# VH-VL binders against Mitochondrial Rho GTPase 3 (MIRO3), part 23

Target 1, 175 residues: Mitochondrial Rho GTPase 3 (MIRO3), of Arabidopsis thaliana (Mouse-ear cress) (q9ma88r425to599)
Amino acid sequence: RKVVQCFVFGPKNAGKSALLNQFIGRSYDDDSNNNNGSTDEHYAVNMVKEPGVISDTDKTLVLKEVRIKDDGFMLSKEALAACDVAIFIYDSSDEYSWNRAVDMLAEVATIAKDSGYVFPCLMVAAKTDLDPFPVAIQESTRVTQDIGIDAPIPISSKLGDVSNLFRKILTAAEN
Below, E stands for the ipSAE of ESMFold2; O stands for the ipSAE of OpenDDE; V2 stands for 0.75 times the mean of E and O plus 0.25 times the DockQ between their complexes.

## First folded at step 18 (VH-VL; framework fv_pimurutamab)

Design t1 (from q5 with light chain Q27E D28S; at its last fold request DockQ between E and O 0.76; V2 from the best seeds 0.80)
Fold by ESMFold2, fold request of step 26:
Formats: sequence, structure tokens, C-alpha cells
Structure t1 (fold): chain C 175 residues (1-175), chain A 116 residues (1-116), chain B 107 residues (1-107)
Amino acid sequence: as target 1 above (175 residues)
Amino acid sequence: EVQLVESGGGLVQPGGSLRLSCAASGFTFSSHYVHWVRQAPGKGLEWLGVIYRGGSTDYGNEFTSRFTISRDNAKNSLYLQMNSLRAEDTAVYYCARRYDYGFDYWGQGTMVTVSS
Amino acid sequence: EIVLTQSPATLSLSPGERATLSCRASESIRRYIHWYQQKPGQAPRLLIKKASQSISGIPARFSGSGSGTDFTLTISSLEPEDFAVYYCQQYYNWPYTFGGGTKVEIK
């Protein structure tokens, strides 16, 4: 049985809690004790199936929502040792949200390098059913190319993209 | 208080070069975009280009071959290197802080005059 | 690149009159347009964002409307400080472009 720890970063109102809520209630029971609004240890657990994969080889994915405070993260640097993959979710309709997510990525990458932790980082463009436009798309593409990560993964309630995101998270964790 | 101060303008001969500077203060420069925009005397506004947070750049179509934008976050400064200057480059050059993909704060501008 | 055409080039009006300024895009830019005011000897000032959204500190007499290719800035009752040049700017696609401006002048 393989457990993948995914840390979910992003500014307030970017869609972190909504993503975790969409993740819970899959066909496998969620045994988490925490809820959305109580602590910086909010998380969701579920089994994720890969297309064309034998069900006995399914992976357990843990999404841990990282809450923020005015001057940083509500997450200790030592807690990053458990991180298998980090995602940085932002509201694709909001420039501040995008820029704040880039700030968080830079900070986490620095902490990980200084601490000797190695894990992939993914950008997640939330709320893409609202206002995708070429300036924002090209900017995020150029920035992610410049810093050496994949282009942001879009998610939208209307498109049902959450299963695709979870699959990409698992693939990234395998390198 | 947010401040953007352009400098480096002046008189230059056609074919010459100038390097403009934009000094920023009163906000976290490394977390914000600042763009270059110019205005020829009696004319409208013209966007010149942007430097992305990863260091790559995009320019207005006419400026790609002659102008280079760079930034130094340690000095809170944005730069515009202009080469092969022409009379039509005579303008006031502004740096402008990006807000909601537009510009909420502009410097006072620096005048570049290209003539011999 | 996307061309913004502003009309009229000059609008001569008296204080108290309604000003209606037009900006037309060469292709749909949805609502991704900002409006700026520029007074003589000054840098531009952001006036209206995303076609119609108000900005704190801008008088309520300024409003924007439109989507797609046709956009309007309206000044409901001109004040003496409103005589200036007004620019639209699209941010839908690179490169950013500005309209040629509409000069609002006292009659």
C-alpha cells in the first residue's frame, strides 16, 4: 500500500478547502478527524484509481491544506519532511492570487533546498470556468517554464477536472 | 507611500543608446510586476514590455529587437536598455506598477529626446 | 495585435453635461479593458477596471459599460476637474495596447 502526502498551498479564497471537500466522499471512505475551518492540519484522505490499473495497486492520497498567516505559512519547516508533492492553487481570475502563489512556491522551494527535501511542485489554476484569458495563460506558462515546472493544471467544477488533477499529483510523486 | 522614480533620460543622438532606471519603494517590489510605457509629445500611450517573475520578457511588436527590460530585486529597480535610438523614440518614459493587469501607480516619467 | 479605436478624438462640452466616450476593439476582448484619465503634465490615473468596476476614490459620476468589442466610459455630469484625456487599455492578449485617447475639453 503506498501513501502519497500532498501539501496544498495557496492564498486565502483560492479554492484549497473546496478542493479538499471535492476529494472527500469518493468511493473509498474518508477517515479524517479534521474539518475545513478548525486548524492548519486540515486534510482529506481517499483512494485514487488510475485508468487501466489493477484496483489492488490503487494509491492512498492525502491532501493536507496549508493555512496561511500574515507573514508566512501555518506549517513548520520540519513538517515539510513528510511532503511527497506540493501543489500551489490560485484563483485564475485574480492576479493577486496568482502572484501570491508564485511567492509561496519560491519560499517553499527555498526551504526545501536548504533542508535537503526533494519533492515536485505543481501549479493549479482554480476557477478556470470563470475567466481564462490569453494574457493570464501566457504569463503563467512563461513563469512556470522559466522556473522549470509544468504549466498550471486547470480545474473547474463545470469540467469535473478534479480526478485528472489527483492523477497528475500521483504521477508527479513517482517522478 | 508607494514611489516609482524614473531616471536616465536626456538628449541622445540617433543611433545612440540609453539605459533608463526605475527605482521603487513603499511596496514589496519582488512580488509585483512593473512595466514600461511611453508617451511621445502630444501623442498617446504605448506599452513597451514586461519582464516576468522568472526573468523572461515580452515586448510590444516594434520594440523586440532594440529594447531590453531587466530587473534587480535586491536594488528594487527596473531597467530599460534602449539601443539604436531613432527620432520617433522621443517620449516621456514611465514605469507603472501592475494592478489587476492594469496600472495603479505611475512614476512621473523621464524625458528622452533623440536628435542631433 | 488588438487595435483599440477611441471616438470621438475630441469632445467639447460644458460643465454639467454628460460625456460619452467610446472604445472599439478590433476583436472581442470580452471585458478585459481598463480606463485611464490623464491631465496635462501628469501621469495617467486608473479610473475604471474590467470594463465597469469602480475604484475606491474615483467619483461615482464615472461609470463604464460594454463587453466584446464595444465599450463606453460615461461621465454623468462633467466637473471642471474632468477636462482631460481618457485612454482605454486592453489586457486580454499580449501585447497590451491603448486606444488613441479622447480629449474632453471645456466648450
Scores: ipSAE 0.745, ipTM 0.903, lowest interface PAE 0.6, mean pLDDT 85
Fold by OpenDDE, fold request of step 26:
Structure t1 (fold): chain C 175 residues (1-175), chain A 116 residues (1-116), chain B 107 residues (1-107)
Amino acid sequence: as target 1 above (175 residues)
Amino acid sequence: EVQLVESGGGLVQPGGSLRLSCAASGFTFSSHYVHWVRQAPGKGLEWLGVIYRGGSTDYGNEFTSRFTISRDNAKNSLYLQMNSLRAEDTAVYYCARRYDYGFDYWGQGTMVTVSS
Amino acid sequence: EIVLTQSPATLSLSPGERATLSCRASESIRRYIHWYQQKPGQAPRLLIKKASQSISGIPARFSGSGSGTDFTLTISSLEPEDFAVYYCQQYYNWPYTFGGGTKVEIK
């Protein structure tokens, strides 16, 4: 499969829009995060290149932001069928953001299970430029361990540090 | 109204065991980390441990071998099992809700006295 | 563990006076510290969050400042109900730890 669809979940101001912008090579704009809660479609498409690998193996990654409405998000069972990998992005400096992201993960997992869908889930710790403190990091590691997923992937859109997030997303989708 | 109510305190002999309970109401109990904190008579506050939303626990180093924290989200209840009690364990025991990493609500505490 | 040292142990003041309470950490905890007030026979009450953040329902005369290792709780003008024990608490790293407390008593 040459095209991978990644659904991007997260609470307001978690950095979803910033991540999408970075993915398509746009400059960091914090104001883009203020559009969270809109029901409008928001997605980004780009090729992900692997260093040292022949270009013919490059895959197209589609990041689709799932918008939040009020205390929840609009997600149909049919829409979730297209999901190859789900990421849950949160502000690593905000406990509420973390808890909400975990709740979203649980909700999406439940919907997927009930619908017979299977896809990997990744936690993404955004805004690491704010320097998360040890307790928060250790708690997030423990929680992800308990629910059987990988530890959160740290990123900073402000610093332009998205590390290997996109490659990890593709790798997860292949497993 | 957010409420936490501790119970189960009393007099116990050294080497004995005691189980404390904390009943929560007025909020979504399962959405919060909850902690135990104690205070010896005339002394300061001492953190005992925490239980995660999913049931994982962390303890102070002095308590990990003797104390066990558990929760029942269906009953909105927090528990503290204390074994091999010592005289120095005499204290008021508080349960506390954590919100935004702060203990914003406390119970009134339950007194535990360890004495021969 | 991170040790929090509060000073002075006892502060004797009169109503209307300014109270300044100190909390020092054995290592840098950034601003990850809270202040609590405890009156006799009562449970502690959260007073200040994250070194300096105000809490709804707490009188404006209470304020917090500091970062790194040195923190201060200030009561601009003491009211009779402010005579109590005050604790600082760090949540930067495990285990959580409290300071020894400062008793603010009436002179």
Scores: ipSAE 0.882, ipTM 0.960, lowest interface PAE 0.5, mean pLDDT 92
ESMFold2, look of step 18: ipSAE 0.691; ipTM 0.867
ESMFold2 (binder alone), look of step 18: mean pLDDT 90; pTM 0.915
OpenDDE, look of step 18: ipSAE 0.848; ipTM 0.936
ESMFold2, look of step 25: ipSAE 0.692; ipTM 0.864
ESMFold2 (binder alone), look of step 25: mean pLDDT 90; pTM 0.908
OpenDDE, look of step 25: ipSAE 0.838; ipTM 0.936
ESMFold2, fold request of step 26: ipSAE 0.737, 0.742; ipTM 0.895, 0.899
ESMFold2 (binder alone), fold request of step 26: mean pLDDT 89, 90, 90; pTM 0.899, 0.901, 0.904
OpenDDE, fold request of step 26: ipSAE 0.879, 0.876; ipTM 0.958, 0.958

Design t2 (from q5 with heavy chain R97K, light chain Q27E D28S K50R; at its last look DockQ between E and O 0.78; V2 from the best seeds 0.77)
Fold by ESMFold2, look of step 18:
Structure t2 (fold): chain C 175 residues (1-175), chain A 116 residues (1-116), chain B 107 residues (1-107)
Amino acid sequence: as target 1 above (175 residues)
Amino acid sequence: EVQLVESGGGLVQPGGSLRLSCAASGFTFSSHYVHWVRQAPGKGLEWLGVIYRGGSTDYGNEFTSRFTISRDNAKNSLYLQMNSLRAEDTAVYYCAKRYDYGFDYWGQGTMVTVSS
Amino acid sequence: EIVLTQSPATLSLSPGERATLSCRASESIRRYIHWYQQKPGQAPRLLIKRASQSISGIPARFSGSGSGTDFTLTISSLEPEDFAVYYCQQYYNWPYTFGGGTKVEIK
């Protein structure tokens, strides 16, 4: 049973807390999970099963929300050493949210380079039910292609159809 | 205070080349898009193109072969390289800061005149 | 590319009158259109975003409406400073395109 540490970045109101809350509702008591973190750290833990496969090798996924502080992220650079995969969530209906997520990716990439860390990065397009349009789709495709990461993974703002995201996180961590 | 200052305009012969600059200040240039837009005297606005934050570009259909947009984040500057200039390229050239996929701040423009 | 057709090309009105400016797209652009005002010798000024959303600092007499292919900009009561050229711009699909403009001029 492997444990995958996924750090969750993204601007305010992008859907980070909603994602963690949806994830907590699977196989775990929400109160137990919420009681294990510090006031400056927010995370969720659950097991993830591969779709359509009966497996005795369940994987534990930890989603750790990262907050911004005045001189960087609310994580020490040393704490980033535990990161197996980083995701950057943005509100797909909001240009500001998209731009800030790209900024955060650039900052994390710089910190990782300076610290010698290597981990995959994924972009997550939240709230795709709010009618994205060709300009926004092509921009995100071009930017992610230029940076050398996969196109953003879409998720809905309302229902918990996030199984594809969790699978892609686990796949990325396996490299 | 957001400022955009275009420069490099002037008189040029048909078939010539010209490089325009847009100096940006008052915002984090590397985190924002700035586009090129032009306006021929007495005519409407025409979008020229954009450079994405990862370096790739998109252009208006008529400009893909003759114009090149680039940027230098260290100098907070956007550039427009124009080649094979024609009389129809005579215009005021603006750089414009993107906001909600439109443009909230514009420079004063720089005039390019292509004339024999 | 998406063609925006503005009409009329020129609208001659007096101060205090209502101005209604039309922009029609060659295909549906949903609500992905902005409106700009341009006075002589000046750069354009963003007036209305996403068909109908207000911009801070823009007088309330400016409003926008429409979706799909037909859009309007309304100036409820013209002021002397409103005599200018108005452009619509779509941002639904690349390349961005502008309409040809409507000049609002004093009778």
Scores: ipSAE 0.701, ipTM 0.882, lowest interface PAE 0.7, mean pLDDT 84
Fold by OpenDDE, look of step 18:
Structure t2 (fold): chain C 175 residues (1-175), chain A 116 residues (1-116), chain B 107 residues (1-107)
Amino acid sequence: as target 1 above (175 residues)
Amino acid sequence: EVQLVESGGGLVQPGGSLRLSCAASGFTFSSHYVHWVRQAPGKGLEWLGVIYRGGSTDYGNEFTSRFTISRDNAKNSLYLQMNSLRAEDTAVYYCAKRYDYGFDYWGQGTMVTVSS
Amino acid sequence: EIVLTQSPATLSLSPGERATLSCRASESIRRYIHWYQQKPGQAPRLLIKRASQSISGIPARFSGSGSGTDFTLTISSLEPEDFAVYYCQQYYNWPYTFGGGTKVEIK
């Protein structure tokens, strides 16, 4: 499979839009980048390439942002069937964001289980440029261990530090 | 309204054991970290430990071997098992709700007295 | 563990006066510190979060400042209900630790 569908979950201001924009090569400082949740863009598509490797078998990654409404996700159970990998992005400097992201993971996992869907889940610690500190990092690692997933992947869209995430998403989808 | 209510305090002899409870209401208990903090009479606050949403725990170094924190999300309850109690463990014990890595809500506390 | 040293231990002032409370950390904790107020017979109350951020419901006369190792809680004009013990608390690293407290008492 050359196309991987990644569903992007996360609370408001977690950096979902910033991540999608970064993925398609939009500058963080671009005024067209609306990172306040008001953007109409719900997905981003791009090729993920290995540095220094020329390949005709490069994978296409689709990042699909999943919106949340009062009664749950703006996503049908049937639509979840198309998910190859789910990421839960949160503001690493905001405990509320972290807690909400964990809640979302639990909810999605439950829905997936009930529907018979299986896909890997990754936590994404965004905005690492905002002074990460030991307690937050250690807690996030412990929590992810408790639920049986990998430790959160740190990123900073502001600093352009996101390349490793896309490769990890693809790797997860292949396993 | 967020409420935390500690119970189980009392008089215990040195070397004894005691289990404290904290009943939580007014918030989604299962979605929060909760902590124990104690205060000896006329003294300052001392952090004892925390329990994670998934049940993992961290303790102050001096409490790891004697104290155990647990939770029952179905009952919205937090527990503190204290073993090998010492006179210096005499204190008011508070359960506290996590907020921005601090504590926004506290219980009224339950007094534990360790004395012969 | 990170040690927080509060000074002075006791601060005697009159209503209407300005109170300045200090909290010093043994190492840099950036801004990861909270302030609490505790009145006799009551549990602590969160007063200031993350060194300088206000808490809803807390009077504007309370403010916090500082970063790194030196932090200050300021009460611009003391009200009778402000006479209490104040604690700083760090959450930068495990274990959580509190300062020894500053008692603000009426002169």
Scores: ipSAE 0.843, ipTM 0.933, lowest interface PAE 0.5, mean pLDDT 92
ESMFold2 (binder alone), look of step 18: mean pLDDT 90; pTM 0.903

Design t3 (from q5 with light chain D28S Q53E; at its last look DockQ between E and O 0.75; V2 from the best seeds 0.75)
Fold by ESMFold2, look of step 18:
Structure t3 (fold): chain C 175 residues (1-175), chain A 116 residues (1-116), chain B 107 residues (1-107)
Amino acid sequence: as target 1 above (175 residues)
Amino acid sequence: EVQLVESGGGLVQPGGSLRLSCAASGFTFSSHYVHWVRQAPGKGLEWLGVIYRGGSTDYGNEFTSRFTISRDNAKNSLYLQMNSLRAEDTAVYYCARRYDYGFDYWGQGTMVTVSS
Amino acid sequence: EIVLTQSPATLSLSPGERATLSCRASQSIRRYIHWYQQKPGQAPRLLIKKASESISGIPARFSGSGSGTDFTLTISSLEPEDFAVYYCQQYYNWPYTFGGGTKVEIK
């Protein structure tokens, strides 16, 4: 597939908007222009280059930020139909952020199972340049192993670390 | 209102077994950690262990062979199975809710006495 | 495992005095330490998180400081209700460990 739809979950201030902004590209709003603002959507679209291949075989990655509401996230069952891969970003220095991301993963997995959708889920540990401590690292490793997903992908505020994440997202979508 | 209620303590002979329960209410149990901590009479606090949200466990160094932590999210309950009990296991056993990697709510504790 | 050594074991003071309680870690734990108060017959109460951060509902006379291996809990002016045992707890690495406690008692 040439276009990969990645849904970006995570609690407030975990780094969702920063990730989309670092993914240089155009943002899109879904039909909120004419005071019809019942839904705000934030998108980033860009190409991801793969070394050793001709550029016309590169893939387009669409990151869709899932917006947060008070007791959860704004997500209808129909919205998940377009998802090729889900990522769950958390602030690696903050237990609330970690726990909320795990809650979102569990909720999305349940909705997807009940709706018949299948897509990979990845955990993303943001702000790793704040040097998270061994308790947090071991906990996240054990939890992800227990639920059968890869250990969290660390990213820092450096742009280069973000590019590697995008390639990992594309790899997950292909399996 | 956050509540943690331990139960199942009592008098047990050395070599015996006992299962402690911790009933949780007032918060989403499946979204939180609750740990076991004990305190021998007149002594300090000892961390016993944790069950992670995915079901794996970690224990304090001296407890892995004889103690087992389990969780039932449907019943909002945490359990501690204690086997091969010894006199030095005599203590108040607390369950404590994790907050910012520490403990913000503790139960009142349940007393376990191991004696001949 | 990481050993936390609290000193003194007992601190005998009068109401109105400043109490200074020490917790020393066997290796650097950066700032990953919490403090608890325990009164007789009660469960512990969280006082100070992350070495120095306040907890809602805890009187302002309680403060914490330190990083690395050396940490201090300070009670700026002791009240009668503050005579209790105080524990430090590290959460840097598994397993969690507590200090042995400092009993603050009336002189």
Scores: ipSAE 0.653, ipTM 0.856, lowest interface PAE 0.9, mean pLDDT 84
Fold by OpenDDE, look of step 18:
Structure t3 (fold): chain C 175 residues (1-175), chain A 116 residues (1-116), chain B 107 residues (1-107)
Amino acid sequence: as target 1 above (175 residues)
Amino acid sequence: EVQLVESGGGLVQPGGSLRLSCAASGFTFSSHYVHWVRQAPGKGLEWLGVIYRGGSTDYGNEFTSRFTISRDNAKNSLYLQMNSLRAEDTAVYYCARRYDYGFDYWGQGTMVTVSS
Amino acid sequence: EIVLTQSPATLSLSPGERATLSCRASQSIRRYIHWYQQKPGQAPRLLIKKASESISGIPARFSGSGSGTDFTLTISSLEPEDFAVYYCQQYYNWPYTFGGGTKVEIK
């Protein structure tokens, strides 16, 4: 498969829009990078290439942001069938954001299970430029271990440190 | 309204065991890290340990072998199992909710007295 | 563990005066410190978050400052209800630790 569908979950201000914009090469300082939830963009598509490798078998990654409403996700159960990999992005400096992201993971996992869908889940620790500290990192690692998923992937859209994430997403989808 | 209510305190002999409970209400208990903090009479606050929302725990170094923190999210309850109690364990024991990395809500505390 | 040293142990002041409380960490904790107030017979109350962030419901006369190892809680003008014990607490690393407290008492 050359096209991978990645569903992007996360609470408000977790950096979902920033991630999508970064993925398609928009500058962080671009006014179009509205991270306050007002953006109309719900998906981003781009090729993921290995550094220094020229390949005609490059993968296309689709990041689809999943919005949340009061009664759940703005996504049908049937739509979840198209998910190859799910990422749960949170503001690494915000405990509420972390907790909410974990809740979302649990909820999505339950829905997937009930529907017979299986896909890998990744936590994404965004905004690492905002003073990461040991307790927060250790807690996130412990929690992800408890639920049987990989430790959160740290990123900073502001610093442009996101390239590793896209490769990891593709790797997860292939397993 | 957010509430935490400790119970289970009392008089116990040295070497004895005691299990404290903390009943939470008014918030999504399962979404929070909850902690135990104690205070000996006339002394300062001492952090005992934390239980993660996923069930993992961390303790103060001096408590790891004797104290065990657990939780029942279905019952909105936090527990502190204390074994091999010592006189120096005499204190008011508080459960506290962590939000935005701060203890924003505390219980009223339950007094534990260890004496022969 | 990170040791927090509060000074002075006791601060005697009159209503209306300015109170300055110090908390020093044994190592840098950036701004990952909270301040609490405790009145006799009551549980502690969170006053200031992350060294200087205000808490909803806390009077504006309370403020926090500092970073790294040195932190200060300031009460601009003491009210009668402010006479209590104040604790700093770090959450930079495990285990959490509290300072020894500063008792603000009426002169």
Scores: ipSAE 0.851, ipTM 0.934, lowest interface PAE 0.5, mean pLDDT 92
ESMFold2 (binder alone), look of step 18: mean pLDDT 90; pTM 0.914

Design t4 (from q5 with heavy chain T57E, light chain D28S; at its last look DockQ between E and O 0.82; V2 from the best seeds 0.78)
Fold by OpenDDE, look of step 18:
Structure t4 (fold): chain C 175 residues (1-175), chain A 116 residues (1-116), chain B 107 residues (1-107)
Amino acid sequence: as target 1 above (175 residues)
Amino acid sequence: EVQLVESGGGLVQPGGSLRLSCAASGFTFSSHYVHWVRQAPGKGLEWLGVIYRGGSEDYGNEFTSRFTISRDNAKNSLYLQMNSLRAEDTAVYYCARRYDYGFDYWGQGTMVTVSS
Amino acid sequence: EIVLTQSPATLSLSPGERATLSCRASQSIRRYIHWYQQKPGQAPRLLIKKASQSISGIPARFSGSGSGTDFTLTISSLEPEDFAVYYCQQYYNWPYTFGGGTKVEIK
């Protein structure tokens, strides 16, 4: 399959919109990055190039931001059937953001399980340009180990440092 | 109202064991890291350890072999199992909730006395 | 482990005076330090977060400053209820550690 759908979960101010905008090549300082407070569906589509691979084999990655309302996710249970990979993004400098992201992961995992859906989940530690420190990093690693998923992938949209996040998302979807 | 209530303290002989409990209420217990801190009479505060939401634990270096922290989220309870107790373990033991990396709520503590 | 050294051990002052408490870390901890107040027979109370962040419900006369290795808690004008023991605590790295405390007593 050439198209991979990645659902993007995370609490408010976790950097979801910033990630999506960066994925489509928008500047961090672009006013269009300010999607805070919007309840509308937000998605980004782009091609992800594989190193050493010809362009006609490139895959299309769709990042779909999932919003949360008072009664749960705006996304229906049935919509999870389209999820190939889920990422949970959080502000790495904010303990509340981390806790909420973990809660969201647990909730999504439960819904998926109950619905018979299986997809890989990745944690994404955003805003690493702020105040990273050893305890926070070590805790995140330990918690993800307890859950049975990979350690969080650090990124900084502000610094333009997304490493190979998008490739990792594609790799996860293929496994 | 957020509350933490320690229990299980008392008099124990050297080499003995004791299990402390901390009952939490007024907040989502399972969403928080919770810690144990003790204070010897007339002395300062000493961090003992933490239990993660997922069950992982970290301890002070001198406690890892003798103390075990556990939790029961269904019962909103935190536990501290203490083995091979020593006279120097005599202290008030506090459970504390962590939020934004700070101990924003404490119990009133339970006194443990280790003496022959 | 990171050692926090508080000074002075005891500070004798009168109501209305300014109190300055020091906490020094054995290595840089950036701003990952909290201050607590403890009154006799009571549990500690979180006073200042992350070196200088105020906490709701804490009087404005309390303030924190510093970064790296040197930190200061300041009480601009002591009230009778402020006479207590104050502790600094780092959460930069495991294990968590507290300072030895500074007792603010009435002169």
Scores: ipSAE 0.848, ipTM 0.940, lowest interface PAE 0.5, mean pLDDT 92
Fold by ESMFold2, look of step 18:
Structure t4 (fold): chain C 175 residues (1-175), chain A 116 residues (1-116), chain B 107 residues (1-107)
Amino acid sequence: as target 1 above (175 residues)
Amino acid sequence: EVQLVESGGGLVQPGGSLRLSCAASGFTFSSHYVHWVRQAPGKGLEWLGVIYRGGSEDYGNEFTSRFTISRDNAKNSLYLQMNSLRAEDTAVYYCARRYDYGFDYWGQGTMVTVSS
Amino acid sequence: EIVLTQSPATLSLSPGERATLSCRASQSIRRYIHWYQQKPGQAPRLLIKKASQSISGIPARFSGSGSGTDFTLTISSLEPEDFAVYYCQQYYNWPYTFGGGTKVEIK
């Protein structure tokens, strides 16, 4: 009934493609080489259900992976007009990944403000089943609180974690 | 070339105040953390504090009431306001850029002497 | 807060000898420790990250090891420029803390 466009930002190797694959339910490796298997845009589409919600209120969620170049994002300002929710995924074990995700959030927020677009932004901490440590956890919690967004949503490779993320994305889009 | 330059050190009487500056160049200042660290003469290194990218601050336990860190991204500058100075605050004060939760670039330091 | 205890306070050695510097944490910090070198009149220089990881531009004679509470910096064969003070720094939990330092001096 309703289609929600979720743009997926984040640095390389943060887990964007793995998230899209988990959303479709695929569990096999891509055997294409870099020259043939690479594309500038990736997306995944699925129906998402909330426990206690009947099937005629299901929503279609589209995850669109945003790719990065040195001169900025591979998206035009016009393409951003389609965004209903932006998520910024980072590797929770890697300071560079965290800092790049915060940079991307700042860049997207500036573009959205300058263009008059309004959509919620969420931080997503990938690989939480790795070894997070108190310095990293406290920093990300404080930074998200300071900028007025929710604390990062943790995910791992477990199916339940990613399914809850998709429902949280849809809930944010309704706000 | 990454550079950090501290300034504003000098001689101050006990109970006085002093504001230190750290001027950054050669990198995107707004996307990096820079911390304050000090070293008393002949002594080891002591972490003073940090300002997070969202504007909140954390300090070493004994500094939370007397020292304030601020930053101005438009001026590529970090500041340390020190109040109620004591003889024990006599030290070289460094600003240091964070890398892998440690510090890869340090300024030359500015000397603060607290003496009557 | 986490206390880092470095030993010995002073290590007197000749060029060509092996130096072994200890850093002990008051609780487990897993591998979240860095090592720095500081020469007189200079700011510290990062030598080893995350207990044992190399840094570009640092001579291979510097290595680190350990996890949990006990950590070691090793200089396999001392050069004249290696006589300096060495600090460990933990980044496991706030506030950051440094060890008291080990001075490596010529015998």
Scores: ipSAE 0.681, ipTM 0.866, lowest interface PAE 0.8, mean pLDDT 84
ESMFold2 (binder alone), look of step 18: mean pLDDT 88; pTM 0.902

